VHH binders against Malonyl-S-ACP:biotin-protein carboxyltransferase MADC (madC). Designs and how they scored, part 10

Target 1, 317 residues: Malonyl-S-ACP:biotin-protein carboxyltransferase MADC (madC), of Malonomonas rubra (o06926)
Amino acid sequence: AKWTELQDKSFLEATARERAVGIVDEGTFTEFCGPFDKIYSPHLPLMGEAIEYDDGLVAGVGKIGKKPIFVISQEGRFIGGSIGEVSGAKMVKTIQLASDLYEEMVSEKPDLPEEMRPAVVISFETGGVRLHEANAGLLAHAEVMDQIQNCRGRVPIISLIGSRVGCFGGMGFVAAATDVIIMSQFGRLGLTGPEVIEQEMGKDEFDASDRALVYRTTGGKHKYIIGDCNYLAADSIRSFRETTTAVLQKPMEEIETFRRIGSMEKIKEQIELVKLSVSLKPKDSMDVWAHAGNENPESLINMTLDEFLAQAKRLKA

## First folded at step 7 (VHH; framework vhh_8dlx_2)

Design s58Y (from b3 with F58Y)
Fold by ESMFold2-Fast, scan of step 7:
Structure s58Y (fold): chain B 317 residues (1-317), chain A 124 residues (1-124)
Amino acid sequence: as target 1 above (317 residues)
Amino acid sequence: EVQLVESGGGVVQPGRSLRLSCAASGFTFSSYYMHWVRQAPGKGLEWIGYIYHSGRTYYNPSLKSLVTISRDDSTNTLYLQMNSLRAEDTAIYYCAKGTPLYEALTKGRSFDYWGKGTLVTVSS
């Protein structure tokens, strides 16, 4: 598929590779093949090695304008997007390379222009660790968090959540640690999957088979209102690309203020949300939407993105 | 202009150690990762390893236990320490400047400048 045709494709229904190719400028995406240590040697991996290295995660680099964009795109079609040894190492190394490029650039030009600053974009589509590789997967989550910390204030990391599987489990915590979260209305984000929430809370409190309820509690509109995502995009590669581009034009100092965790103020916001849940005793997200100042919460459910953004009131931090 | 000048080669007996140096000039040495590569007589190029601007190193697994790469950014010097030298280590050793990282990743070019090399002969 041509890049211009990819722009109008549903982000939800796109493949991991389509999301990666479409988010960066036309013709600029170079996918990484084989172990990253081989990229620096004169011996490039063979295509057979590239296929073997494809562990349900696409990684590469491209550009948006002059800005190098390191892309990590998870593939839900491969074992539900679960993280194993190879895919985990791929994520860690991709973020590390972005940090390495930043250090190289700043050493040459100490006052690096924002438009040339490298960035990382992660398209999430995963429920968590791959059980038959659980120790390696858990280690990878910890190492990804360490690399995100190494990028603080230097390399912005943007989370895209609009895939059909969503972002759950340990990767939910990883997304929360990135600088900016962009979701579509159809994206899902949580610390646990809907089925696990049902098991913990009971079907009367949370029915995982009720798609409307699941979308209200884990979906982009709810996450936007409670401050768990920073921006909403329409369900197209174009909309995610345009939103990502607009965010990355901001200075690093401003981007840092969007993090869900990573500052005392953001930790305080998380604590206040927990306190609110105890005091309100809400049955679903619409009770929280009403508390945020939305007089007709039910009307928000079927609004277009533009209508929602114009009218929805968010929780005050 | 970029210049890389290797030194420290010569004739060495088997089992001994040798340290090679590479003096770099004409670029901001501290900002680039650096490689060591070698070429034995009548053979192709063999990558030894590289060192990032941060000091972090990566080695060819077949050579990892035999070599150490280090750098001194204050003197713009790259080093290759070799231990337990064997006859098969006889080669011309080259210092190579890593390509700017983005170019290396997108065009597959690991090196953009090379020295003239220093000959190491391991013989009795």
Scores: ipSAE 0.573, ipTM 0.761, lowest interface PAE 1.2, mean pLDDT 80

Design s60A (from b3 with N60A)
Fold by ESMFold2-Fast, scan of step 7:
Structure s60A (fold): chain B 317 residues (1-317), chain A 124 residues (1-124)
Amino acid sequence: as target 1 above (317 residues)
Amino acid sequence: EVQLVESGGGVVQPGRSLRLSCAASGFTFSSYYMHWVRQAPGKGLEWIGYIYHSGRTFYAPSLKSLVTISRDDSTNTLYLQMNSLRAEDTAIYYCAKGTPLYEALTKGRSFDYWGKGTLVTVSS
């Protein structure tokens, strides 16, 4: 009952748990309980007594159709969504479990149907590492990258970026390494938070309180035009769920082609974007949009998602 | 029917090594992860580790440097190699069949079948 109403809820305004529950089929989400760091137990079962961990990250498994979906949903309300020891370990273990399930299923049935292949969905909401736990957080980023590499060609990993805090810092690199990035126009993706950009460049050149400028440079429309996200979804759990479902119906070989990082061609694209930034010297995203072939870039800002997708010209062909 | 038969136990002197075997039948052994667990006299069950069908292993932290789990899918056999045995390793050792992973994660059951065990006594 609450799940149907949850579908119409703003993805931006939703909690981490609401995003996790809403992205998978109704009634299928099982949140993981118990410690992920060590499984030493003198008692059965191995998971011991179920202990709910609330360290700013929801992890679990559910279904979309017959497909097991391992969900990692970050929570910005807990220390701005920063990654610590416990949350980092949960993320690593969740991705590893998806890979382990894939191996078990393929061992039993080598010609595993696509609709039964496990997948990982990560809803990002983080500015990066916790300063007080920086070493543990940085190690977790590296371990997450190792697990993503282990999933290559086996388990698709999809990034959802539509949260209020966005996806910044080291987690921006993690998102780039996943197979598919889905953003809303209100999602934010970057390597440095808007406040840090303002501090370094000065308020006259970049004003973090200028919501329009911030969303134009880190938001979904800009990332779509430059090819840093693959799909745009409306700001609702339903839209993210439907987009995710459509992507997961594709063969793994096709899903791999969407990956932003992980091939020489993708690296070349990133180098060309850096060269463009150096030569063009854009003041904001609208200069880049004009370069992409949009004659009236300002008109794109207020377009509905459907109007934008029909009219916008991209740097990536 | 699923059957697991442990062997290789006995009396062994401290500091020695011992290898236990588990013969599996009644299921597709190569498709399941497998566990070793033990129970010392008067104590509860202590999980030792498991091995995936891929051969990847996970161990209890206190035992990681002392044991090695391996498998031979061609003979449906699970092994536990123990080194530097101490009196505290005296226990009945059981092998156990892992519950299919999705079910284990959603229902909380780590294993669904186990054998009668083999006794290991470490004494001089």
Scores: ipSAE 0.576, ipTM 0.750, lowest interface PAE 0.9, mean pLDDT 79

